VHH binders against Interferon-induced very large GTPase 1 (GVINP1). Designs and how they scored, part 11

Target 1, 242 residues: Interferon-induced very large GTPase 1 (GVINP1), of Homo sapiens (Human) (q7z2y8r1479to1720)
Amino acid sequence: DKRLFVLSILGLQSSGKSTVLNALFGLQFTVSAGKCTQGAYMQLLKVEETFTEELGFDFVLAVDTEGLRAPEHSNKSKDRDNELVTFVIGLANLTLINIFGENPSEMQDILQIVVQAFLRMKQVKIFPSCLFVHQNVGEATATDQTMDGRRRLEQKLDEMAAIAAEQEQCLDVTCFSDVIRFDVNTHVYYFAHLWDGNPPMAPPNPRYSHNVQQLKSRILMTATQESRGNIMKISDVKSRVQ
Key: E = the ipSAE of ESMFold2; O = the ipSAE of OpenDDE; V2 = 0.75 times the mean of E and O plus 0.25 times the DockQ between their complexes.

## First folded at step 4 (VHH)

Design e8m (from e8 with G105A Q113K H114Y; framework vhh_8emy_2)
Fold by ESMFold2-Fast, scan of step 4:
Structure e8m (fold): chain B 242 residues (1-242), chain A 125 residues (1-125)
Amino acid sequence: as target 1 above (242 residues)
Amino acid sequence: QVQLQESGGGLVQPGSSLRLSCAASGFTFSTYAMHWVRQAPGKGPEWVSSISSSGGSTNYATSVKGRFSISRDNPSKTLYLQMNSLRPEDSAVYYCATDSWGYSAYDLPEYFKYRGQGTQVTVSS
C-alpha cells in the first residue's frame, strides 16, 4: 500500500484551478483521472521514485471541484454544494481556495460556503489546512492590490464566520481565526496572469512563475510534515471515495 | 524567534489539581491557536487540548474531557491548563505548542513546529 498526499482545489473558475494545478505539478505523470460519485474530478499523479523518500509520499491525489455555483432559489442545490465542499475539505491534507477575478458577489458566495464547511468540520474536531490563491492580479498594480486585497479578504472572512456562527448557534466564534488556523499574511497568495491572451502562444508571466514556486514550496513542506505524522494510504482513500 | 516557556508542573497525589502556564514571545500570540501536548517516557506525544486565537473555542482529548480546562490571556501572552482529578496515567512532560502554518491539525501531536522545553507532571502516591 502506497502513501498518498491529498490536495483539494475549490473555486468558481474551473479553468483557473486547472492552470494552477498544472503549474504546480509539471514533473508529475498522471496515472488515473476521472469524476467521483460526489461530483469532484480526481487526478492521481505519480511522484518520481527518486523523490518519494524525500517527500514522504508516493502519489498526489488532486481533487478539483468543477466550480461552485452561486446561491440558487433551491435549498437542495445549496445542500449539494455544501456536501461537496465538506467532502472535499474533509478528504484533503491541504485545501487550496482559488479566487479568480474581483467580483464581490461571487467572492461572498464562495467564502460563505467554505466558511460554513470549515465550521462544520470544527464541530466534529477536524481542523483542515487551507491556503487562499487569488488569480488574475494585474502586475503593474500588484503591490497595492495585494495589500488592499488581504485587508478586504480578512474582513470578509471574519464577516462570513460571524454569520455562519450565528446560523449554527456557535456563540464562541467571532472571527475566521476561531474557525480555522489562519494568517492573512502567510496563507494568501496573489498571482498575476499566468498567460496573456491565447495560452499556447503567450509566454508565462515571470512574477507568476516566482509566486508558483513559493506556493509549491509551501505545499511540499506541508506534505512532508504531514507524512511524518499521518499520511493517507491509497486503500484508505478508495474506501472513503466509494 | 518563537519562544514558549511552560511552568507549573510538579509531584502530586491522585485526585489533586495543578495549573500549568505557558509564556509566549516572539510572535503575535493573539492571532494563533494554542495547544497542550504531553509525552510520557517511552511513548509518543499525545494531544491534550486546543484553544482558538480569541479563546472562544476549546477542544479536549477524550481522556481528559471534563477534568482539564484550557484558557488564555492574550494581553499577558499566557496559555493555561487547569488539571483537576489527576490520575497516574496523566504523568508526562507537558508542552505548549503552536504552528504558524495552516498544515497541522489539533490531532497531530507529532507536529511540534513550535514548542517549549516542557514541564514535568508526576501523579503518584
Scores: ipSAE 0.000, ipTM 0.123, lowest interface PAE 16.4, mean pLDDT 67

Design e8n (from e8 with S100T Y103S S104A; framework vhh_8emy_2)
Fold by ESMFold2-Fast, scan of step 4:
Structure e8n (fold): chain B 242 residues (1-242), chain A 125 residues (1-125)
Amino acid sequence: as target 1 above (242 residues)
Amino acid sequence: QVQLQESGGGLVQPGSSLRLSCAASGFTFSTYAMHWVRQAPGKGPEWVSSISSSGGSTNYATSVKGRFSISRDNPSKTLYLQMNSLRPEDSAVYYCATDTWGSAGYDLPEYFQHRGQGTQVTVSS
């Protein structure tokens, strides 16, 4: 039975997530791709045989979700989003949370669902890792914007963790770092603009290429750490999906 | 096992040209983007240029744009950097690097997972 690293991607729309996924993995490793549940799509990537021993896994399962929570969604749509997020976070070794631009209302909705799902995972002793990816930040003031953006994100995550903790009666949780291991300086990545163009693996901006390499490095480091304790086998995925 | 071997460096006069080569093995070269990175004594690594897997798209650092040209030959699994109008500030060890994610790269710079041992370029009068 082969070893599997599961990478999940969450966001408000598929286009931004697909751009990041294509930049990271492309199609050269794809063995299988398709819809696995309502609102979730999976892509199975085969790790080159020369690297499997060093990484500690044989395959990567990339799980992409369709857009989450439109502004005027009903309570039924919110329940669907909660179910999808809980499913993909529970399945994943690492979850990428993709944020496109800066819409505070939409960002608040997705962060609330994500924070609540991580809190639920903590209660059942499942400790997935997460990384935040912000796309389409201003070019001229990117450095200043990332500093301000990191502080605002941390504040918002802390507020939502406190609210979720009250709702779930978790007295030991007061901020997001109590829910999951999180450092705003190392777990958040900013891109000056959305990776755009044709072909998919050729970014138009040299700094964007640099940031993508840094994100790949973090994913590899996380995957290597997970291979020492939390790596799944392909047969385990069938049990989790059921 | 990913292996990258750089060559073509040397001591040259300002205004001269050099062509660097990188021989790749241990992975499917034609499916990965490739990069050139340089590091001068006492300085951190600086990205120089990138080329897509097909060779159809190239990018350059502002400091070398118009003077350097990156290219690749997929059948021979070789990456090139043509360096024209060399300046003293171009003096550095030049490394080729790849986008392969098959190794954690514990001994490599954070932003580039694989690089070779490098080739020294010295521009001096």
Scores: ipSAE 0.000, ipTM 0.147, lowest interface PAE 14.7, mean pLDDT 67

Design e8o (framework vhh_7d4b_2)
Fold by ESMFold2-Fast, scan of step 4:
Structure e8o (fold): chain B 242 residues (1-242), chain A 125 residues (1-125)
Amino acid sequence: as target 1 above (242 residues)
Amino acid sequence: QVQLVESGGGVVQPGRSLRLSCAASGFTFSTYAMGWYRQAPGKQRELVASISSSGGSTNYADSVKGRFTISRDNSKNTMYLQMNSLKPEDTAVYYCATDSWGYSGYDLPEYFQHWGQGTQVTVSS
C-alpha cells in the first residue's frame, strides 16, 4: 500500500483556479486518467521515485472543483456548494483557496463557505491545512499594498469565523485562527498576471513563474509535514470515494 | 536583492558560548519570521531555532532547548543566536534563512529561497 497526498483547489466560477492547478504540475509528476465525482475532477499523479522518501508520499491526488456559486442565489445551490466544499476539504490534506482579483471583500461568498466548512470539521477534530492564492494582482503592487491586502483578508476571515461560530453556537471561536492553523504572512500567495502582454503571442510572465515555484515549494513543505503524521493510503481513498 | 550575512562562528572548547548574528537586507525584515539551521558533516540540514516576525514566539529543536536563545532586533534588521553550554555535537555550519513570501520555523531547508553563506561552529577539546 502506497502513501497518498491529496491536494484540492476551490474557487468561485470564473476565478481562474484551473490556471494555477495546471501551472503547478511539471515533469516530476506523471498524470493518470481523470475522474469526476460529486462535481470534483480528480487526477492521480505519481511522484518521481527519487523524491518519495524526502516527501513521505508516493502519489498526489489533485482535486479540481467545479466553480462555486454565490450563496445568495438559492438554498438548493447553497446546499450543493456546501456539500461539495465539505467533501473536497474533508478528502484533502491541503486545500488551495483561489481568490481572483485584488480585493478579498469581493470574494466574501467563498470565504463564508470555506470558513463554515472548516468550522464544521473542527467540531469533529479534523484539521486540514489551507493556503490562499490571490490571482490577477498587479506586478507593480507595492509591498505595503500586499501587506495591507493580507491584513484585510485576515480581518474578513475573522469576521466570517465569528459569524459562523455564532450560527453554529461555538462559544470558543472568535477569529479564524481558532478554526484552523493560519498565519496570514505565510499562508497567502499573490500571483501577478500570467502573461506579459496578450496571448497567444505574449511570453509567460517571469514573476508568475517564480510565484508558482514558491507555491509548489510551500505545498511540498506542507505535504512533508503532514506525512510525518497520519497520511492517507490509496486503499483509504478508495473507501472514501466508493 | 535579498542578502543574508552570518557572523560570529569559530572554534571553542566544550561548555563555552558563542553568539551568532545574521544581518538582513533587501526585504522588509520586520514582517518575516526567521530561522537558524545547521548542517553537520554527512548529516541533513536541520532547524535549530526560529523566531516570529515580532519576536513574540520562538521554537527550538529539542537538542538545544535550554542552551540556545534566538532573538531579533527589527530596528537593525538583525537576528541572533546565543549558544551556551556548547557540546561537540553542536559542531556544524550554521545558516540564516528566510523566504520571500513568509516563513515557518517548521519549513524544510530545500524550500527556502534565501540563505546566507553559513558560518562554521566547531566545538573541540
Scores: ipSAE 0.000, ipTM 0.138, lowest interface PAE 15.6, mean pLDDT 68

Design e8p (from e8 with F27Y S100M P109R; framework vhh_8emy_2)
Fold by ESMFold2-Fast, scan of step 4:
Structure e8p (fold): chain B 242 residues (1-242), chain A 125 residues (1-125)
Amino acid sequence: as target 1 above (242 residues)
Amino acid sequence: QVQLQESGGGLVQPGSSLRLSCAASGYTFSTYAMHWVRQAPGKGPEWVSSISSSGGSTNYATSVKGRFSISRDNPSKTLYLQMNSLRPEDSAVYYCATDMWGYSGYDLREYFQHRGQGTQVTVSS
């Protein structure tokens, strides 16, 4: 039985997460791809045999959601989004939470769903790793120096954690770091603007390419660390998906 | 060509401290994040620590958090890892890594081809 690292990416329908996922992994080593029953798109990537012992896994399963829908669209959509997010986070060794643009209402709704899913995982002793990716739009370029952005995200996560804890009657939880071991200063990454001009057909922003390489490096390093603590077999994933 | 040269390793007793250095050349050091990765005999590589391009944010593996400190000096193009309270399980070859490494898709061979000789840390009595 082969060892598997599961990488999940979450975000709204227009969050740009498919662009990030394709830029990181491409289709060069895909051995299987398709949609699961929960509505996520999955790609199975084969690790080169010369590096499987060094990394501690044989395959990467990349999981991309269809995108989450804002609660105001329908009650049915919100119920299905909650189920999908819980499934995807529970399956993953590492979850990327993609925040795109400046719509605070839609972002807060997603953060609440995500935090509640992590709290549910904590109750069953599952502690997946999490990394937040914030992509700037318009004229602004993402920077590692965005202290105010990190502080506001931390405040929102703490608020959502408190609400989720009350709903689940978890009196020991008052902030997000009680739900999952998370440091906003180290687990939040800011991306440069995708394009260095309008329209979208303009040449790519060179700094965006550099930021993609940076994120890819972080993911590979994190994957290596996670495989040491939480290695998964392909048969385990088939049991969870089927 | 990107070159990274690690130094500062050695043989020390448990509880000792060491400071590792990584000298970078061949690219604009200040624009890329840097990482420390280690590999013990008979084991695969383990990520140890990361630092953003500006040095404004750092991240650590749970096994070293509170004992190791990563830092960088962009003017001198040097990355550091201060290791305190060393344990036998910290024994490994330590490598620095840069996000400047070129990737053309999911090619793990290219990723590891850029690492240098590393610096050996042995924690033994």
Scores: ipSAE 0.000, ipTM 0.127, lowest interface PAE 17.0, mean pLDDT 66

Design s10c (from s10 with I103L; framework vhh_sonelokimab_d1)
Fold by ESMFold2-Fast, scan of step 4:
Structure s10c (fold): chain B 242 residues (1-242), chain A 125 residues (1-125)
Amino acid sequence: as target 1 above (242 residues)
Amino acid sequence: DVQLVESGGGLVQPGGSLRLSCAASGRTFSSYTVGWFRQAPGKEREFIGAISWSGDSTYYAVSEKGRFTISRDNSKNTLYLQMNSLRPEDTAVYYCAAGRYTLTYSTSKNEYDYWGQGTLVTVSS
């Protein structure tokens, strides 16, 4: 039985999450791929043998979700999204939450579902790690935008956590950091827009590469830390997906 | 982004040793798998070896495994290549490079995103 690190990616269908995953691990090294449940797809990537001692696992299981946006008129699709997100977060050692741009409505929908799922995990004493990835943030005013963005995100997460806690009667939860270990200054990454100038063929944005490397470093640190505690086995995942 | 600058090249006699350094700028160096390549005049750039982001794992071209050793010091943002028992056929410009993917080594120059300018090593009497 081989050791497994499970990485889940949540986001809208067109959020660019596959680009982030490919940049991190190179999806061409996939050993196996398939549908694990309705709306979730998995790819199994084999870790080079020389890296397995260093990382503490033999395989990475990447779980991708397709389309979390509910139709405007349907409460049924929201219920399905809640079930899917809860399953995916519960399966993962680390969940990447991919946010495209700064659309408040799309952000609110994703955050509501995600916060509710993490609160449900807390109730059954499961504490997965998470990272937020914001894509297509302008570089020219990035420092001011990221400070404002972090403040708005933290406020929104805290609001959603308080509402979810009231609905679930969790009296000890008043903000998002009560639900999961979270620091908006260290668990949120902003990827600058590739085209920060007038020409579409301008040189690649330097901040994009820097942020990708920092995100890689964080993922590797989380993965090695998880592997030392109690790593998942492939047989454990099979039992979970049945 | 990472900027790479090689140093330590020079003239050495056959059988001699030489240590190359590659200085990287920025905090991101420790997140890259990095490698060494060399290019002799009129020849293709060829792979020598690579080292993982932490420095715990190395991968070498078979013919060089016993003579060349790759190491890194992430606290100093520096990559090293120790070359022993040098031969005239080791004469080349030596390059350090940062790899594209985290979980694999590549021997293809096309899968390295950042390159140094190179340092010349001449093995001659």
Scores: ipSAE 0.023, ipTM 0.462, lowest interface PAE 7.1, mean pLDDT 73

Design s10d (from s10 with T102I I103F; framework vhh_sonelokimab_d1; at its last look DockQ between E and O 0.05; V2 from the best seeds 0.00; counts 0 for: pae E 15.5 > 2, unsure alone 64.0 < 65, placed apart)
Fold by OpenDDE, look of step 5:
Structure s10d (fold): chain B 242 residues (1-242), chain A 125 residues (1-125)
Amino acid sequence: as target 1 above (242 residues)
Amino acid sequence: DVQLVESGGGLVQPGGSLRLSCAASGRTFSSYTVGWFRQAPGKEREFIGAISWSGDSTYYAVSEKGRFTISRDNSKNTLYLQMNSLRPEDTAVYYCAAGRYIFTYSTSKNEYDYWGQGTLVTVSS
């Protein structure tokens, strides 16, 4: 019975979820700009034996997900998304919230679902972590703009937390940081464009690679921390989600 | 939600040129990868090309490379299709499509979220 660190990713359709997972760990999820990813896909990544002691787990379970708010599910999209988000968050030690662009406003509804899911997990004494990843961020994004972006995100998350708190009758929750451990300065990443130029002939953007390494480092740090207190066994994965 | 409206279609002679426009509603046009499709009578809708949200990247169907050029102006919320050296086989309804893609090479119509009503292009002598 091996030890697992479960990493999941959520985001809107075609936001580059599979791509970032692939880049992070050399995985081979289907990269699709569209509606090709259905449901949730899982891939086991074996940790090298030399690192298992240090990291405290034997495998990374990467969970790629269907893009949220898919038009083909428009009539039942909200319920489906809720179920998917709750499942994915419940399963994972760490969930990447993938945002296309710099503005989280387009994901408001999703953020609400995400926050609510985390709140529900808290209520059942599950304490997953999350990181936000903004993709396709312009190179000209000034530090100040990034700071503003972080503030906006934090504000939005706090707003959603308040709403979720009301819905779940959690009086002790007033902001997102009350729901989970979260710092907008350290848990939000901005990724450059993947390509330097025009695909398919364009080379990968070195900045993107750098961003991936930064995120990977954070993920591993988180994983190490989780392994000290919340390590999961393969046999326990199902029970945790239920 | 984004509404797309194509314009510029019409009758053109073989060898002629035509420029189509697609006007998008809303303030989020720049967040979408947009592309052109066409559908001839009795045929399936086929991919022509797409342009990334930023306009930095374009991708074209192999069959259309060299004759068609896609561009966009985010300040005007408009997508363009320049068609040159038109042929009778280019006769079709041309559709503008939009999706939230990180990449430009999405060729499947099922992957795009929003569609225009189309504009008819007829190439005939």
Scores: ipSAE 0.000, ipTM 0.259, lowest interface PAE 14.1, mean pLDDT 84
Fold by ESMFold2-Fast, scan of step 4:
Structure s10d (fold): chain B 242 residues (1-242), chain A 125 residues (1-125)
Amino acid sequence: as target 1 above (242 residues)
Amino acid sequence: DVQLVESGGGLVQPGGSLRLSCAASGRTFSSYTVGWFRQAPGKEREFIGAISWSGDSTYYAVSEKGRFTISRDNSKNTLYLQMNSLRPEDTAVYYCAAGRYIFTYSTSKNEYDYWGQGTLVTVSS
């Protein structure tokens, strides 16, 4: 039975999730792909055989919520989306929370979904690892501006956590770090625009490549830590997705 | 992002040994799977081998396995290719390259984003 490292990515539709996954893994090397019964899109990537003992796993399962819509959609879709998000986070060794652009309303939408899911998982004693990836941010090249961004994100996460905790009657939760292990200085990655201008006429932005390499370093570190007893077998995952 | 510069090439007698170095600049070198390629006169650029980000895992093309050894020193941001029992057919320009993807290597030059300029190795009497 082969070993799996499960990486999930959450984000609103058209938010560049596939661009991040392709930059990390090269989706053309996928050995299997498709939607599971819960509605997540799954791509199985084979780890190079010579690396499997170093990493402690044989495959990477990339799990995407492609098609996830904003909470303003119908109440029926909202219930299904909440179930999908909880499933996707619960399956993963590491979850990437993808925030696209600088629109406050869109940021609030994804943060609301994520905080509610993490709070539900805390109730059943599941504590997932997560990283925030904020893409298409102009100030990603400036330290002062990204520090202000981190402060605003932390304040918004704390606000959403308090509101969700009150709604769910979780009196032991007052801020986001009460829900999961979170440090805004080390768990948030800011990505520059993919292009220096408007495609197809614009050249690729080298700062984006640098941001991707920083995220790769963190994922490698997380994968190494997870290989100490948290890696699942393919049979374990198959039982969850059916 | 990462810049690569090869060195150590030159003229070597058949049966001799040579060690090539590839110096990398940039803080993210230790996050790359890196490899060596060569291009002999009149031939396509061919894959020699690759080494994982940590240096613990290596992969070699079958024809070079046993004569060539790849290693890296992340504290010096340097990649090495040790070549032993050199033959005239090993004459080529040798390139180091940083791979694109995490958790894998590629034998295709198209999956490497950063390349050195190359260093010439000539094996001749």
Scores: ipSAE 0.335, ipTM 0.655, lowest interface PAE 3.4, mean pLDDT 77
Fold by ESMFold2, look of step 5:
Structure s10d (fold): chain B 242 residues (1-242), chain A 125 residues (1-125)
Amino acid sequence: as target 1 above (242 residues)
Amino acid sequence: DVQLVESGGGLVQPGGSLRLSCAASGRTFSSYTVGWFRQAPGKEREFIGAISWSGDSTYYAVSEKGRFTISRDNSKNTLYLQMNSLRPEDTAVYYCAAGRYIFTYSTSKNEYDYWGQGTLVTVSS
């Protein structure tokens, strides 16, 4: 009878996932003990009572991975990465894809795995959402969202979708928007520099805090839209993980 | 359960540096956000800083103003605190602690389940 929104975070090890998660969960959530299963850390976040009617759910299940290409998995990491990503995407209502830096080969590897997993979900009629969070260092890419960066990401996603569709013989898929609901202008977020170390919960950089607030608002908006007929009860989540 | 043991404390002169270590055993160290606290004589135990389970992010109390650096080495199950520009008011027993909430940190000692025995740092000329 309690409604659950499942949020997953995917990204490479050392990509800043924990910083984003810590910044996202503030005044609106009470954190419970986390559990680790199948290489994913799950933590139940209780929505504060003053927000439950506005948001349309009572709990958030935050799912974080140990990071793709974990050192203890180096010799067999591709198969385990594929299984983990498929599990996490299949479990979640919304998945955040955390990208750090501008390394094209690392980006392509992660996008290939993610696109394949979303295509598999489409084939079994599971329709999760995704948002991309691009964390950069050095130049302030996150200061202004770049049109070129969005176009490059969209092109890469479309290329990966076409490749995956050919491999899976999916005739109705020609671009990434055929796989899942995606708009490169509203589903991609750029973040300023990471927190420099003096916590409070918010980062010291006002631009980073603003980026977090924008992402948090989009996550909550997505969760509210999902709760209008798509949010699972906690019992349904147990069935889905089987 | 996890067991934590601090080391590296001792006597140091004002302006000096000291590196503390916290060795962990038991449950997987990489499952926890881990942090440092200290307790000066007659004061409450106070938060110094924390580092996320992955090591990606560190968080520091505002009062430390960049003098301290926290790091972790998950391959050695060890947490470190590098302290520079030490002052007599830094004299305290330093504790490492592990929090069960992997996605968040807390400045409250009540949110940490596992604590070390403490290591004494004395800053005196």
Scores: ipSAE 0.000, ipTM 0.122, lowest interface PAE 15.5, mean pLDDT 68
ESMFold2 (binder alone), look of step 5: mean pLDDT 76; pTM 0.789

Design s10j (framework vhh_sonelokimab_d1)
Fold by ESMFold2-Fast, scan of step 4:
Structure s10j (fold): chain B 242 residues (1-242), chain A 123 residues (1-123)
Amino acid sequence: as target 1 above (242 residues)
Amino acid sequence: DVQLVESGGGLVQPGGSLRLSCAASGRTFSSYTVGWFRQAPGKEREFIGAISWSGDSTYYAVSEKGRFTISRDNSKNTLYLQMNSLRPEDTAVYYCAAGRYTITYSSNEYDYWGQGTLVTVSS
């Protein structure tokens, strides 16, 4: 049985999460691809044999989710989103939380969904790894105001954690760092606009390419660290997706 | 880089109490979530409890809840474990561990470990 590193990405509908996933893995060798459950699409990527022993895994499984819906939608949408989020976080060695643009309401929506899922998993003693990717932010946020952006995100995460803890009756949770291993200074990546101007005449933004490479390096570092502690086998994934 | 040194272990009678200390040196201790683990002869490392970097949140293994209390003094870079109503089955080497972000029972999520201090509960 072959060793597998599972990378998942979560985001609201139309949040550009597929763009990030394709930028990270678009040039990788794909062995197979398909749907594993309603709302999730998987791509199995083979690691070159010369690197499998060094990395400690044979394949990367990239999981992209159907866009999550805003809470203003029906209870059916919320129940589906909770099930999907719990499934992909539970499956993954690392989950990317994709936030698009600077709409405060949309940011709060995705943070509420993921914090609640992480808190639910904490109750059954599962502690997944996650990274936040904030796409399509202004140049000031991507360059000069990165620290202010991180502070605002941390404040919102702490607020959502407190609300979720109250709803779930968790007396030992007061902030987001009580729920999951998270450092706002090292686990958040800000991405500038993809284009340097208005498409289709605009050239690609070099800052976006740089941001992708930084995130890719972090993902590979995490995959190498996970291979030493918590690696999955393909048979484990097949059991979970059927 | 953080180094952890446990102290306070020793022989104690059943029903007795003991307080363990863990002194941290290196980078700022207050940035770390810290916890206690133990390992009895022939057994795996077992989670006992942890306290968040701020000291605001604590989490205990179910079997130890109510008997053991974890606390920290960030001004002294020190972690404590107060153990009450000790039983022979509590005999183990006790380790303190530091991780950076959140309370967890998984030993893999702790980056720094002490050398351990032996606690023997016997008459």
Scores: ipSAE 0.000, ipTM 0.131, lowest interface PAE 16.1, mean pLDDT 70

Design s10k (framework vhh_sonelokimab_d1)
Fold by ESMFold2-Fast, scan of step 4:
Formats: C-alpha cells, sequence, structure tokens
Structure s10k (fold): chain B 242 residues (1-242), chain A 124 residues (1-124)
C-alpha cells in the first residue's frame, strides 16, 4: 500500500482549472485517470522514486470537478453542487479554489459556495487546507498585491462566514478563520494573462511561470507538512470513493 | 531572480572528455533542483541529467547513464557536467536549468530559470 497526497480543485464553469493542473503537473505524467463520482474526475500522478522519501508520499491524486453553477440557480442544481463540493473537500489534503477573471458576481458566487462547504466540514470536525488561485486578472492586480486588496477579500470572506453561520445557527463562528485555517497574505495567488500580448505572436509571460513555481512550491511544502500527520493510503481512497 | 551562465563548451575530438560549468547568481543556489539539457540542430530539447537541491539524489536519461556525471557545489553556487567518451552525436548546445520542488526531473516545464547555452562540437 502506497502513500497518497490528495489535491482537489474547485471552480465555476470555465477552462481555467485545466490550465492550472496542466501547468502544475503536466498531464503526461498521469498513470491512471477516471470518474470517481458524478461531476468529479481523478488523475493519479506518480512521484519520481528519488523524491518519495523527501516528500513523504508516493503518488499525487488530483481531483478535478466539473464547473460549478451559480448558487442562486434552482434548488436541485444548488443541492448537487453542494454535495459535490462537500465530497471533494472531504477527500482532499489540500483544496485549490480557482477564481477566473474579475467579474464581481462570479467571485461572490464561488466564495459563497466555498464558505458554506467549509462551514459544513467544520461541523463534522474536518479541517482541510486551502489555497485561492485567482486567474486571468489584470497585470496591475497580479503585480501590485496591496494590503488593501487582500484585506477586502478577507472582509468579504468574514462577512460570508458570519451570514452562513447565522443561517446554520453556528454560534462559535464569527469570521472565516473560525471556519478554516487561513491567512489572506500567504494563501492567495494571483495570475495575470499567460501571454505578453495576443497569441500566436506574443511571447509567454515570464511572471506567469514565476507564479506557477511559487504555487507549486507551496503545494509541495503543504503536502510534506501534512504527510507527517494524516497521509492517506491508496486503499483508503478506494473505500471513500466507492 | 536567478541567473545561470554556462561555460566550458568548445571543440573536442571523438572519444574525448569535457567538463561544463554553470554559475548561478541571485537567490541561494542550494534551494533549487538543477539539471542539464541539450539541443542539437533541427531536434527538440533533450534531458541529460538532474541533481536535487540537497545534492543527495541524481537522475539521468537512460541513453547518457555512465558517460555523463552531474554534480554541484552549493558553497560556490556552481553546477557541473562531466562528459566522457564523447561521440559526434553529442554535438549540441548545452543548457543548465533550475527549478524548485520538481516532482519529475526530465520535464523542461518544471524548470523556471535557464542559461543561454554553451556549444559543444565533437568532430575530428
Amino acid sequence: as target 1 above (242 residues)
Amino acid sequence: DVQLVESGGGLVQPGGSLRLSCAASGRTFSSYTVGWFRQAPGKEREFIGAISWSGDSTYYAVSEKGRFTISRDNSKNTLYLQMNSLRPEDTAVYYCAAGRYTITYSTPSEYDYWGQGTLVTVSS
């Protein structure tokens, strides 16, 4: 039985999630792939043998979800999204929350889904790690990461957590950090456009590559730290996804 | 950011040996997994070998195992490639590359910083 690090990715319906997974892992290293439940797909990636002892795991299981619908859609659609998100977060050692573009209503939607899901996990005493990835933002937003911008995101998350807690009658929750271990200064990554201009004439954006490297570094550090406590075995995943 | 500068390339006769160096500047060299790649005219970039950030693990392309040896000196921020029993088909531009926390060694996209390359010509 081999050791496994489970990485999940959540996001609204868009192509951005596939871009992040391809940039981080290169799908050509996948040893197996398949559907694990309605709306979720798994890819198993083998860690090079020379790194397995340093990292503390043998495989990475990447769990990708079909794009989520806006929370205000019909009750049936909302229930299905909530079930999928709860399953995916519950399975993972680390969850990436992918936000695409700068549409305020779409950012509101994904943050609402995420906060509600993490609050439900807290109620059953599961505390997964998370990272926010904000893709396809303007160059100024990606390079000028001011305290004000990150503070606004934290305030929005705190407000959503308070509202969700009131709705669910959770008296011990007043802000997002009461729901999950979160630091807005270190757990949010901003990605500008991939190209310095219009493809195919434009060169690749060097800052995009730098940001991918920093995100990959954070994921591996988180994986190494978490593998010391509650590393999953392949047999455990078979039991949980069947 | 990290800058990489290769040196030691040149003309060598078949059966000869050559040692390439790659000097790193900028961030601490010991934080990076580093490797060597080459590109011959009209061919794609090919992996040769890599060494982990700690220096404890090395990985080689099957075709180069035994002829090439990779090593690093973290105190001097330098990466080396010792090339023995050189053949005309080893003629290429040799590049050094640095990446942090790679899951695989042989994938070019895992490396964030690249040198400008140094030409090695194996000919009589």
Scores: ipSAE 0.000, ipTM 0.138, lowest interface PAE 14.7, mean pLDDT 69

